VH-VL binders against UPF0111 protein PH0637. Designs and how they scored, part 22

Target 1, 226 residues: UPF0111 protein PH0637, of Pyrococcus horikoshii (o58371)
Amino acid sequence: MIKMQVWKKLFAKSPFKPLIRHAEVVVQTVETLEKALDSWARGDYENMKEYAKKVDDLEDIADKIKSELRDSITSKLLMPVQRTDILEYLHMQDKIADAAEDTAKWLLIKRNLDSIPNDIKDIILKMGKESIKAAKLVYEAIKQLDNVLESGFAEKEIKKEYKIIKQIEEVESKIDGLDSKLMEIVFTSELDWKDGLYILNIARTLSNISDKAKDTAERIRVLMNK
Key: E = the ipSAE of ESMFold2; O = the ipSAE of OpenDDE; V2 = 0.75 times the mean of E and O plus 0.25 times the DockQ between their complexes.

## First folded at step 4 (VH-VL)

Design q76 (framework fv_amivantamab_arm2; at its last look DockQ between E and O 0.79; V2 from the best seeds 0.00; counts 0 for: pae E 2.6 > 2)
Fold by OpenDDE, look of step 5:
Structure q76 (fold): chain C 226 residues (1-226), chain A 122 residues (1-122), chain B 107 residues (1-107)
Amino acid sequence: as target 1 above (226 residues)
Amino acid sequence: QVQLVQSGAEVKKPGASVKVSCETSGYTFTRYGISWVRQAPGHGLEWMGWISAYNGNTNYAQKLQGRVTMTTDTSTSTAYMELRSLRSDDTAVYYCARTSYLPGDYVRFDYWGQGTLVTVSS
Amino acid sequence: DIQMTQSPSSVSASVGDRVTITCRASQGISSYLAWFQHKPGKAPKLLIYKASTLESGVPSRFSGSGSGTDFTLTISSLQPEDFATYYCQQYNTFPYTFGQGTRLEIK
């Protein structure tokens, strides 16, 4: 109930400030996943497992925040954006954390990675790094959106927002390229089907992080056009 | 400066075991791994296996599975390679090498020990 | 296991010559290829890693190129101290494997 009052106060100041708080946790979730991936690549299952658990915990926190925000947000006549648009953004932003959690779950299912070639591991790590960039850009985008609002939708601030959105799209494109490269390597390698499936699902869930980041950016466009 | 210093030459009979040490200095031991490579007379380099000084993980060449054990002592920054059930064809110079273990640069044998001759003869 | 095949097995050259050694992997290893120099009675010396990155302290006359399955080591101008045996090594997939070696001798 106390938290509910806090969210209401933040919403009174700006419809985006609570979303920024949620975005912070989403970024932490993806950053923690990166640590898990680093441990994963090193063959350090124990630390990987620990980080994976932290990813799960952070995702839970993100979900809780999302739920609280849904319960606290009310239709305000003075709000420049529609409640439904805010909730749709929040939902999509939360999907970034969900994708990170999915990745972490896949990391846990295999202890020994000796059969996984280093070039494949390297691509996965690169995908992880880019995923973090995507999440951080989403965080910057929502903060910038708040600036757009505070400036009264100044053209200069709007341009900055579109620049960030474009950067998110570029990162997503880069990850797609890495994913394609990885698939080619996997299917031309001597990996058995289990290892192949394992790696491809890690890649799929990692790619989903940037996909959801891109989708989140699209929701920002919607918010700016309202 | 990074240094790897191996134990002295060994002469063993068939069926015996040998344990070669590799004392390291000049870097953080637990941040890297150690690989072992040997060269038999008239042959090329042969990878035997590696051990992570970080977590103790090992990977051995299939040919040596069951006969080789690699260990590390973090307190002395020393790696050990034990080869059991020695055969005449195990006669070789054995090398330890520091192995980079960083993401994006997973393996690099950048520093080597001076080598240890192990002779197996009846 | 990934087989590494070097060519030639031996080469005779003179000081100042350009020397090229090739290494072929039986399957793709991306850029996870290293070149070593080995002299009798000495430890192997890392020359190139990641297919084309020169190890610190190695003369610039050494260069590596290639990716996937085909790699080359080039010595632009052979020096007296370069006569040795050279090995390629893949470290993409366990077990790590070496080529059979290329002996570079004086002509």
Scores: ipSAE 0.723, ipTM 0.873, lowest interface PAE 0.7, mean pLDDT 93
Fold by ESMFold2-Fast, scan of step 4:
Order: sequence, then structure tokens, then C-alpha cells
Structure q76 (fold): chain C 226 residues (1-226), chain A 122 residues (1-122), chain B 107 residues (1-107)
Amino acid sequence: as target 1 above (226 residues)
Amino acid sequence: QVQLVQSGAEVKKPGASVKVSCETSGYTFTRYGISWVRQAPGHGLEWMGWISAYNGNTNYAQKLQGRVTMTTDTSTSTAYMELRSLRSDDTAVYYCARTSYLPGDYVRFDYWGQGTLVTVSS
Amino acid sequence: DIQMTQSPSSVSASVGDRVTITCRASQGISSYLAWFQHKPGKAPKLLIYKASTLESGVPSRFSGSGSGTDFTLTISSLQPEDFATYYCQQYNTFPYTFGQGTRLEIK
């Protein structure tokens, strides 16, 4: 578990430290969701339920950090970038954790997990693992943005940041491809219609994790663009 | 060195029950499931059901639902298959087979027991 | 339940021949298909899983292909020990189902 802290003093000393701490909680949320998906794939409803509850708890922590940081940004803080751009960034980063929570909520709806075909489970697990990569890359990106600012926007640091952003876009593209393949399987199978709705919503909310990671990366581009 | 060793042949009257054991060794029992497959004389292979040694979850072939029970004993790394209300057409060789149902692993029947002949005759 | 249909039901061949056995699923199973060799008095032996992945210790003359609903097992150069009954099996959806078998006999 992550402890919440008072962010005002840390933010004043380093503009991005609270954003980095928020990103850490987002990573933990997506990693915990992957454990829920692992249990789900094994037909282990009880462990899945426990991990889903932990996802919910971590998202609550992330949301509270977001609220505290939003309030502290509106105070008199000296920052090298526009306050509204930081708020937009925080909003997108937090939506990654929201998407993970939505996925966990969908997982809990069904108890008989053995009715889900292995090809569907396999793709969903792959989407989950790629979602972790997306969240971790967002964490790396916000840390690297701090380095960009400390260097006075040095070309070397900017170049490194754009490389991370491109990797996030590549992960999102890969997840989109997996989602398309999953849609094909669902629509050509004799899957029960309720299981179809269940799977489609899990896939949608999982895809949202990488979609929001990509949106977060776009906010970093805005923060860096001249 | 993975091994699955089954109990010996049985002769039963119609209406009786039979319980076949499958003792495993050479791997972590609770990471895998066990499937039961039978073959009646002159017929093909028929899947009967699966049990997870991880959590005890079972899935049975519909035609056997209500007559079959699969269990595991993790302390002895042994799986059991009990078939009740035996009929003459239950005469078959019964096999246990290891199956993997872990995330990222493909389900496969990679190791089999030697088979147990169950004869149901009046 | 997913029905698995094999063709042919039997085939006669000579040592050195190329033999092809086909398996069709009544609905899509992606690549969740296994092939087994079964000889009288012995347990079935896994040859191929995930449609095309050769099990360790199985001779390279055996190969599998296909995805979705149509699958093929090929033995490129038949050996005396290959005469047996071959079964396909889907493991994409419970209940797992086997084909009816293809008996490979000496010509």
C-alpha cells in the first residue's frame, strides 16, 4: 500500500514531485489489476475479488492525491510551466487509474469464470500486461519531464522524453491491435450474449488504460512544446 | 520427471460406483489441473471433466453431470474421479492427464496416467 | 458443445509416404487444438499443441497447421512406428472435445 502525504511543501521545492508520486500510485493500481486478471483467468473468484478491492482502494488514494494537488496548484506556487497545463496533465494521469478501477468492477460481475474461452482470456491477459507497460512508461515520462526542466530544456533530455512518449504510443497501438483481434473472436464465436457483453466491457475498460496513457503523453508534449 | 500413476482395474455391477485415483509426482501439484478421459471398446476418446488442483474448481461434461465427482488431495498430490450409477456403457479405460490452465500457458494433456480398466457387467 | 470432425476416418499408407489428416471444429477455436497419437494398450501421446507447436521429444516429421476451424496434421515421411489412431482435441472452451479419430493402417 502507498501512504498519502501533504503535497504543498514538496510541490514548492520540486514542481513535479507530487505528480511523480501520483504516477507511482497509478502504476501500483494497474499492477494490482493484473493480479486480479491473473486470478480471473485461473477461475479464482475469491482472490480476484480481493485484488479488485485493492484496485478500488488504490484508485481512491490516487483520486485523493489528485484533489490535494489540484487545490495546492491554485495557491501561490512558482512553476516553470502553465498551471492549467499541469492540471490537464494530472486529470489525464488520474484517468488511467479510473480505467483500471472500471475494469476491476466489470471483473466482479461474473462468478462462473470457466465459461470464458481460453483464446479470449489469453488476449485479455496480454492487454493487461501491455497496460502495465503503458503505466510504467507514463511514470518514466513524468520523471524525465522533471529532468528536462532541471536541465533548462536541454536537447538531450527533450530527445529522451520524446522517445518515451513514442513508446507509449507504440504500446497503445499494440493494445488496439489486440482489442481488434478480440472483437473478431467475440463476433465469430458462439459465446453466450451475456458473456459477450462482459468481455467487451472488460476489453473497453482495459483499452482505456492505454488510451489515457497516450492522452497523458500528449499533455507532456504540450508542456514541452515551444 | 513427471509421473501419473493410476489405481488398478475394477469390475463392477450396474448401479455400483467406482473411484479411480491418480497419484502424481515430479511437479508442483497445485499449479496444474487434472483432466479425466475415457475410451470405451471400439470407440474414441471422450473427455469427462477437469479439476483444478489450485482451487478445487471442477468442470464436468454435461452428459456426466450429476454422476461424476472429481476431487484432489493436495497432501498426497492425488486426484480422484468417482463415477456413480454405473451402466454397461461405462465400460472403458479411464485416464487422468495433466492440464495447465495458468495465465500465459496453453492447456495441454502433456502427461498421462497408464489407464484404469473399469468393466461394468452383470 | 464444439463438435470436432476428422477426415478421413481411416487411411492406408506405406512407409515413406506423406500423410495428411484433417480436423474441423464446428465453431472458431483460434489455435487451441492438440493432436494425439494413440496405440492399443498405451496411453495417448501428445504430439502437437497450440495447433502447430511440436511437443518435446516428438519427431520433426510431424507438423500441424491451421487456425479457427480447419486444422491439419501432416507426417512428412511415414515410419513403421507411426501406424496408430490419431485424435484432434479442442481445448478452447469447456467441455473439451475430441474428434472421432483417424486410423492410420499399413497399405
Scores: ipSAE 0.568, ipTM 0.812, lowest interface PAE 2.2, mean pLDDT 88
Fold by ESMFold2, look of step 5:
Structure q76 (fold): chain C 226 residues (1-226), chain A 122 residues (1-122), chain B 107 residues (1-107)
Amino acid sequence: as target 1 above (226 residues)
Amino acid sequence: QVQLVQSGAEVKKPGASVKVSCETSGYTFTRYGISWVRQAPGHGLEWMGWISAYNGNTNYAQKLQGRVTMTTDTSTSTAYMELRSLRSDDTAVYYCARTSYLPGDYVRFDYWGQGTLVTVSS
Amino acid sequence: DIQMTQSPSSVSASVGDRVTITCRASQGISSYLAWFQHKPGKAPKLLIYKASTLESGVPSRFSGSGSGTDFTLTISSLQPEDFATYYCQQYNTFPYTFGQGTRLEIK
């Protein structure tokens, strides 16, 4: 009850402010994943496990906020922006946190990384950094959308929004290139098949973070156009 | 400034064991690993294995697996290599070397111990 | 295990000469290769890491190049102190194997 009242008050200030609050938790989730990845690369399983547990907790919080926002949204409250558009955006943004949790789960599977070549570890870390950058750009994008609204859709603010969206697309494209390079190394190397499966699934979950960031950017275009 | 000082030369009989120490100074011991490399007379360098001073993880050359144990003592910043069931072809100079455990430069062997001659005589 | 093959096994050269030593890996190691100089009675000395990066304090007459499977160490103008045995080492995949060495001797 009290939580629903808080969300309804935020919706009254701006249709985008509750989405910004959800995005803050998504950013915390991916930033915690970054710490898990750094610990993973160093072979520090215990710290990686601690950060992976925090990723799971933050994803649960993001899911809870999503549910509370869905319960708080009515067509009557959001006349300038359609309820369906808000919910579609929220769904995509929440999937970023879900993908980050998937990555954390895969990191936990292998305790010792000595069998993983250094060139593969290096590519995974690069993919992780780019995926996390994509998620942070989504946060900047929803904040900028609120600025666009407050400015009365000033051309300068709209241009800033499209620049952020373009940056998200560029990061997703870079991750696709890294994923292709990783696939080539895994399938042409003498890597054990279990290690190959492990690495490729980590790569898939990292790619999914950026894919969902790109999908979220596409929903921002919808929210910006009437 | 960075120094690796190894224990002195040893003479052993076949079937015995040897434990070589590598005392480090001038850097943060737990930020690096220690690799062990040997050179038999008239032969090239042979990587034996390494140990992370960060978490104690080891990786040994396959031909030495089961005969070698590498350990560290963080309180004295010292690494140890024990080779068991010695053979005459284990006669060599044994080196310790500092290695990075960061991705992309794990094996930057920038500082080496002076070497320890181990002679295995029948 | 990744085998590292050096060529040639020995080189006779004079002070001032240019020398090239090659190293081939049995499978791709990206740029995860180091070069060492080893003199009798001394510990090995790191010259080059990551295939082409010169270690601090190493003279600029030493250079490294290559990636993947084929790598080269070049000494542009030999000095008397450069006569030694040179080793490459891959550090992409355990075990971090060395090449068999190239002995550089005075003619």
Scores: ipSAE 0.427, ipTM 0.756, lowest interface PAE 2.6, mean pLDDT 88
ESMFold2 (binder alone), look of step 5: mean pLDDT 91; pTM 0.927

Design q77 (framework fv_amivantamab_arm2)
Fold by ESMFold2-Fast, scan of step 4:
Structure q77 (fold): chain C 226 residues (1-226), chain A 122 residues (1-122), chain B 107 residues (1-107)
Amino acid sequence: as target 1 above (226 residues)
Amino acid sequence: QVQLVQSGAEVKKPGASVKVSCETSGYTFTRYDISWVRQAPGHGLEWMGWISTYSGDTNYAQKLQGRVTMTTDTSTSTAYMELRSLRSDDTAVYYCARGSYLPGDYVRFDYWGQGTLVTVSS
Amino acid sequence: DIQMTQSPSSVSASVGDRVTITCRASQGIRSYLAWFQHKPGKAPKLLIYKASTLESGVPSRFSGSGSGTDFTLTISSLQPEDFATYYCQQYNTYPYTFGQGTRLEIK
């Protein structure tokens, strides 16, 4: 309840401050998932399981912030952009944390990884590391959007924002490349079909992190073109 | 049995760089992460970052981003922390700590090195 | 950054006393809090993790409690070796942050 009061005060001065707070938790969620992936690759199920639980806990916190912000937005506060655009942005940003949670859930369904080749694990770890970059860039993008607003949509600040958006797109493209390479290895390797499905679902949910980051960046373009 | 042994004290001039080592023994090096924590004289503890001993991935405190590099050498079970562009306010005792994960924990620093005093003065 | 504030900053006590140290987080950290004992010239020593779980080998006179934003470290019957500086640390959110420390001094 104290946090809700703080959100309302910040929103009155800067409509993007609460979204920045939410983005911080999203970054932490993806960083924690990378810890789960590191334990997973080592074959440390118990530690992976605990990191996976923390990913779930952090996503729950992100969801609570989202709910509080939704309730706050329905108030009588004056906003420089349309309420529906803010809510759609928040929805996309939150989906990044959802994708991290989905990945953690897939990690949990298999205890013994002896049958999974290390080259597959290495690519998945690289995808995880790039996912952190995507989440951090989203955090930088929403902070820069606050600067765009405070400057009165100055051209210089808008150009900085587009540079960050382009970097998010580049990270997503790199993850797509890693996913394609992983799929090639899965389909050309002597890998059990159940292990294949397991790995492909981990890759799909990991790729969704950067995909949702790119979708979030697209929402920023909408907010800037008001 | 578990031990983390750090390199000896260093005296550096402003603008120089320092590289502190942390040699581990008594456990499988690649199963635990290493974090670095420092304490300036008369101040509290400050977390600097961590490194995965398995993947080599790092996460640094934002205020040190661009000045710090953490690395490992699995063949010698040793972690390293290099801090560049040293300033007087970097004078501190630098610790390495083993990051142990337990149920519900992100980090649990269960074993620490003895500390390395880095003095930055002209 | 989550700010960790300890109270008191220093406390003077006698052997046999019950000592209580409080730690407050500026934001919710669930139970992801650790307590460390730090003596001059030595490395910090982990006492408690996950707010209330006693580290192996730590005397039972040490106990921790709390969740969310308010946490307490209690020493039920102070011993001579307990005079030190105590730190709380949150590990819920990057960057990990420590309290400013509570100095426990002999009366």
Scores: ipSAE 0.000, ipTM 0.406, lowest interface PAE 17.1, mean pLDDT 84

Design q78 (framework fv_amivantamab_arm2; at its last look DockQ between E and O 0.65; V2 from the best seeds 0.00; counts 0 for: pae E 5.4 > 2)
Fold by OpenDDE, look of step 5:
Structure q78 (fold): chain C 226 residues (1-226), chain A 120 residues (1-120), chain B 107 residues (1-107)
Amino acid sequence: as target 1 above (226 residues)
Amino acid sequence: QVQLVQSGAEVKKPGASVKVSCETSGYTFTSYDISWVRQAPGHGLEWMGWISAYNGRTNYAQKLQGRVTMTTDTSTSTAYMELRSLRSDDTAVYYCARDYRWGSYYFDYWGQGTLVTVSS
Amino acid sequence: DIQMTQSPSSVSASVGDRVTITCRASQGISSYLAWFQHKPGKAPKLLIYKASTLESGVPSRFSGSGSGTDFTLTISSLQPEDFATYYCQQYNTYPYTFGQGTRLEIK
């Protein structure tokens, strides 16, 4: 109940400030996944496992925040954006954390990675790094959206927002390229089907992080056009 | 400067065991792995396996499974390679090499080598 | 296992010559290839890693190129101290494997 009152106060100031708080936790989730991936690549299963657990915990926190925000958001006549649009944004933003959690779950299922070639591991790490960029850009985008609002939709601030959105799209495209490269390598390599499946699912869930980031950026466009 | 110094030459009979040491210096021992490579006379280089000085995990070449044991002593920054049930075809120069564990898994520094001769 | 094939097995050259050694992998190894110099009674010396990155302290006359399956080590101007045996090594997939070596001798 106390937290709900806090959210209401924040919403009174700006409809985006609570979303920024949620975005912060989402970024922390993805950053923690990066640590998990680093440990994964090094063959440090124990540390990887620990980071994976933290990813799970952070995702839970994100979910809780999302739930609290949904409960606290009421129709305000003075709000410049529609409640439905805010909730849709929040949901999509939360999906970034969900994708990170899915990735972490896959990391846990294989203890020994000696059968995985280094070039494949390297591509996965690169995909992870780019995914983190996408999530961080989403965080920057929602903060910038708040600036757009505070400026009374100044053209200069709107331009900055679109620049960030474009960067998110570029990152997503880069990840798609890496994913395609990875698939080619996996299917032309001597990997067994288990290892192939393992790697491709890690790639799939990592790609989903950037996909959801892109989708979130699209929701920001919607918010700016309302 | 990074140095890997190996123990001296060994002469063994078939069926015996040999343990080669690799004393390291000039870097943080636990930040790197140690690989072992051998070269038999007239043959190429053969990777034997590696050990993590960080967590003790090992990966041995399939050919040597069951006969080789790699260990580390962090207190002395020394790696050991024991090869058991020696055969004549185990006659070779054995090398230890440092391997970066943080993604760049190549051998940047090598020991001077240890000749192990297996003869009746 | 990935087989690494070097060519030539031996080469005779003179000081100042340009020398090229090739290494072919039986399957794709991306850029995970290293080149070593080995002199009798000495520790092998890393020259190139990641196919084309020169190791610190190695003279610039050494260069590496290639990706996938075909790789090349080049010595632009051979020096007296360069006469040795050279090995390529893939470190993409276990077990790591080496080429058979190229002996570079004085002509």
Scores: ipSAE 0.796, ipTM 0.905, lowest interface PAE 0.6, mean pLDDT 93
Fold by ESMFold2-Fast, scan of step 4:
Structure q78 (fold): chain C 226 residues (1-226), chain A 120 residues (1-120), chain B 107 residues (1-107)
Amino acid sequence: as target 1 above (226 residues)
Amino acid sequence: QVQLVQSGAEVKKPGASVKVSCETSGYTFTSYDISWVRQAPGHGLEWMGWISAYNGRTNYAQKLQGRVTMTTDTSTSTAYMELRSLRSDDTAVYYCARDYRWGSYYFDYWGQGTLVTVSS
Amino acid sequence: DIQMTQSPSSVSASVGDRVTITCRASQGISSYLAWFQHKPGKAPKLLIYKASTLESGVPSRFSGSGSGTDFTLTISSLQPEDFATYYCQQYNTYPYTFGQGTRLEIK
């Protein structure tokens, strides 16, 4: 676990380095959720449950880091960007981990998935894989923002950042398409209504991961604006 | 090479039970599921159910629920299918088949079949 | 349960002919359909899975197409060893269900 003194030291070097540390845990959380989804699709409830618990633990760690970062940002720190912009970014980035935790909670509700068709499971797995891409792109975006700052806001580095933001938007669009296809299958199939609610809530919380990743990318635009 | 080898033909009287074995080799037993499929003379293929060699979980065709039991023995890499309260219309060739449950549900390797005849 | 209906129930053909067998699902199964060849005294043999993916070792004259509810198996140039009964099987939902079979016979 990183202490408050470490965060203050990192903030002295760059306003973005502490956010990179938080983003690392966010990526780990979403990657662990993918392992829970893989076990889920196999009907392996016990392994899925273990990965779901790990997602919960990682989200707790992310939230604690968020609190420590928030507390370490004081009026006495001289920062090249507004403190409120950094806090709004951190809030959005942390919501990615929250969405992953919410998804894991929904997975735990049902033990036997034999009534869930393979095409539904396949779309859910694809949404999960795209969600990992979104989280990793957020991590790359905040790292690239640090490069933008180190370069003195050079146009070359700013353009690299916009390319990453565009990729996040493309992933979110892909997930929206998968969600639309899933809704069509759920509403036109012979699926039991409780299974329908179960699946739609898993899809909603998975979609929230990319939605929050996109929101985080919009906060990066604000941080670059100065 | 992957092989599924089944036990030999059986002749049973109505009301008896039969237990067919499927001994596997050439792959990691616990990484795949085993499905059971039968074919009555002059009829098509009928899926009976499957069992996970990983955790022993089963799913049986509703028509056979209560009469069929599937089990595995990891120490011998063998799957078993027991059918109880046999009737003349249970006369069939019974097959085991390897089933990949994750990502692709398809039967890539089959046992040679076991003829079970139910007659008085 | 999902009902699988094959057409025709039997077909007579000569070596070199193009043969098409169809399979219809009573509800959508996406691409979760497999085709099997079954010969008397032998175990069934997987030919195609995921509607159109040819199993390793299966001759290229076999092909599958379709999605949703309507599927086809095509043999582009029938060989003597192809005379058999063919079955489609859905594996989108439990229970897995097979079509009634299409018997391919020598003319």
Scores: ipSAE 0.360, ipTM 0.726, lowest interface PAE 3.9, mean pLDDT 89
Fold by ESMFold2, look of step 5:
Structure q78 (fold): chain C 226 residues (1-226), chain A 120 residues (1-120), chain B 107 residues (1-107)
Amino acid sequence: as target 1 above (226 residues)
Amino acid sequence: QVQLVQSGAEVKKPGASVKVSCETSGYTFTSYDISWVRQAPGHGLEWMGWISAYNGRTNYAQKLQGRVTMTTDTSTSTAYMELRSLRSDDTAVYYCARDYRWGSYYFDYWGQGTLVTVSS
Amino acid sequence: DIQMTQSPSSVSASVGDRVTITCRASQGISSYLAWFQHKPGKAPKLLIYKASTLESGVPSRFSGSGSGTDFTLTISSLQPEDFATYYCQQYNTYPYTFGQGTRLEIK
């Protein structure tokens, strides 16, 4: 009840402020994943494992916040079309944290990375950095949407919003380029098939973070149009 | 000041074994790997393998697999390389080298070298 | 294994000369290449890592360039202490391998 009252008060200030609170946890999740990736690339399994556990904990927190917000919207909002748009945004934003947890689970599978070439590890690290950038841009995008609402949909604030959305699309394009380069290296190299499978699945989960960030940005376009 | 100090020169007969020590100082021993590299007279450098001072994990060159054993003693910050079933072409200067950091695998500090001569 | 081929095998040069040594990998190694200087009776000394990054304390007359398969070590103005054997080493993929060496001799 107390948590429900907190969420209801935030919704009363703006329909977007509770989504901003959720996005803060999503950013923490992806930032923690980068620390896991850095430890992973160094071959430091024990520190990587500790960060991967923290990613799992943060994803659980994000999922709990999502559930509490869903319950608050049900009890507070009387405009189902608007409610549906908010819930779909929340669903997509939460999937960013889910994808980060999927990456962490794959990192845990292999304890010894000596067979993985350094150029492959470098590409994975770059994809991780771009995934963090994507999640941070989603956070900035939902904050800017709140500014758009506060300004009464001023054209200047709307233009800032579309600039952030464009930056999310640029990050997704960069990750696609890195993923293509990685696939070529893996398929033209002498990697063991288990190592190839392992690396490509890590890359797929990192790409999924940016895909969900892009999906979330598309939901922002819908929310901005009322 | 990072230092790697190796044991002294040795003369061995074919079929014998040799164990070279590498005592480290000036850094946290368990934070770096130790690689072993050798150079036969008139030849270039040859990587032999490495050992993690953190967990004892090893990776040996395939040519030497089955003949080489690398160990560490964290209480003395010392790495060891033992080469068994010595042959005359094992005559070389043997170096230990510190890996720059976890997973980087280039050698920033080297021991002074240990000459091992295998002669009948 | 990735083969590292250095060229030339030896160079005769005078103090003050500019010297270029090349290293070619048998397959791509990105920028994961190091250069070492080795004098008789001494331990090898790291000069350059990541193809072009100068190790701390190494004189700026040394430089490295290249990526992929083709790499170059350049000494812009030879000093008497630079006469040694130079090795490249790839560290992208196990087993890490060295070039055969390039002897730099005084004319």
Scores: ipSAE 0.146, ipTM 0.622, lowest interface PAE 5.4, mean pLDDT 86
ESMFold2 (binder alone), look of step 5: mean pLDDT 91; pTM 0.902

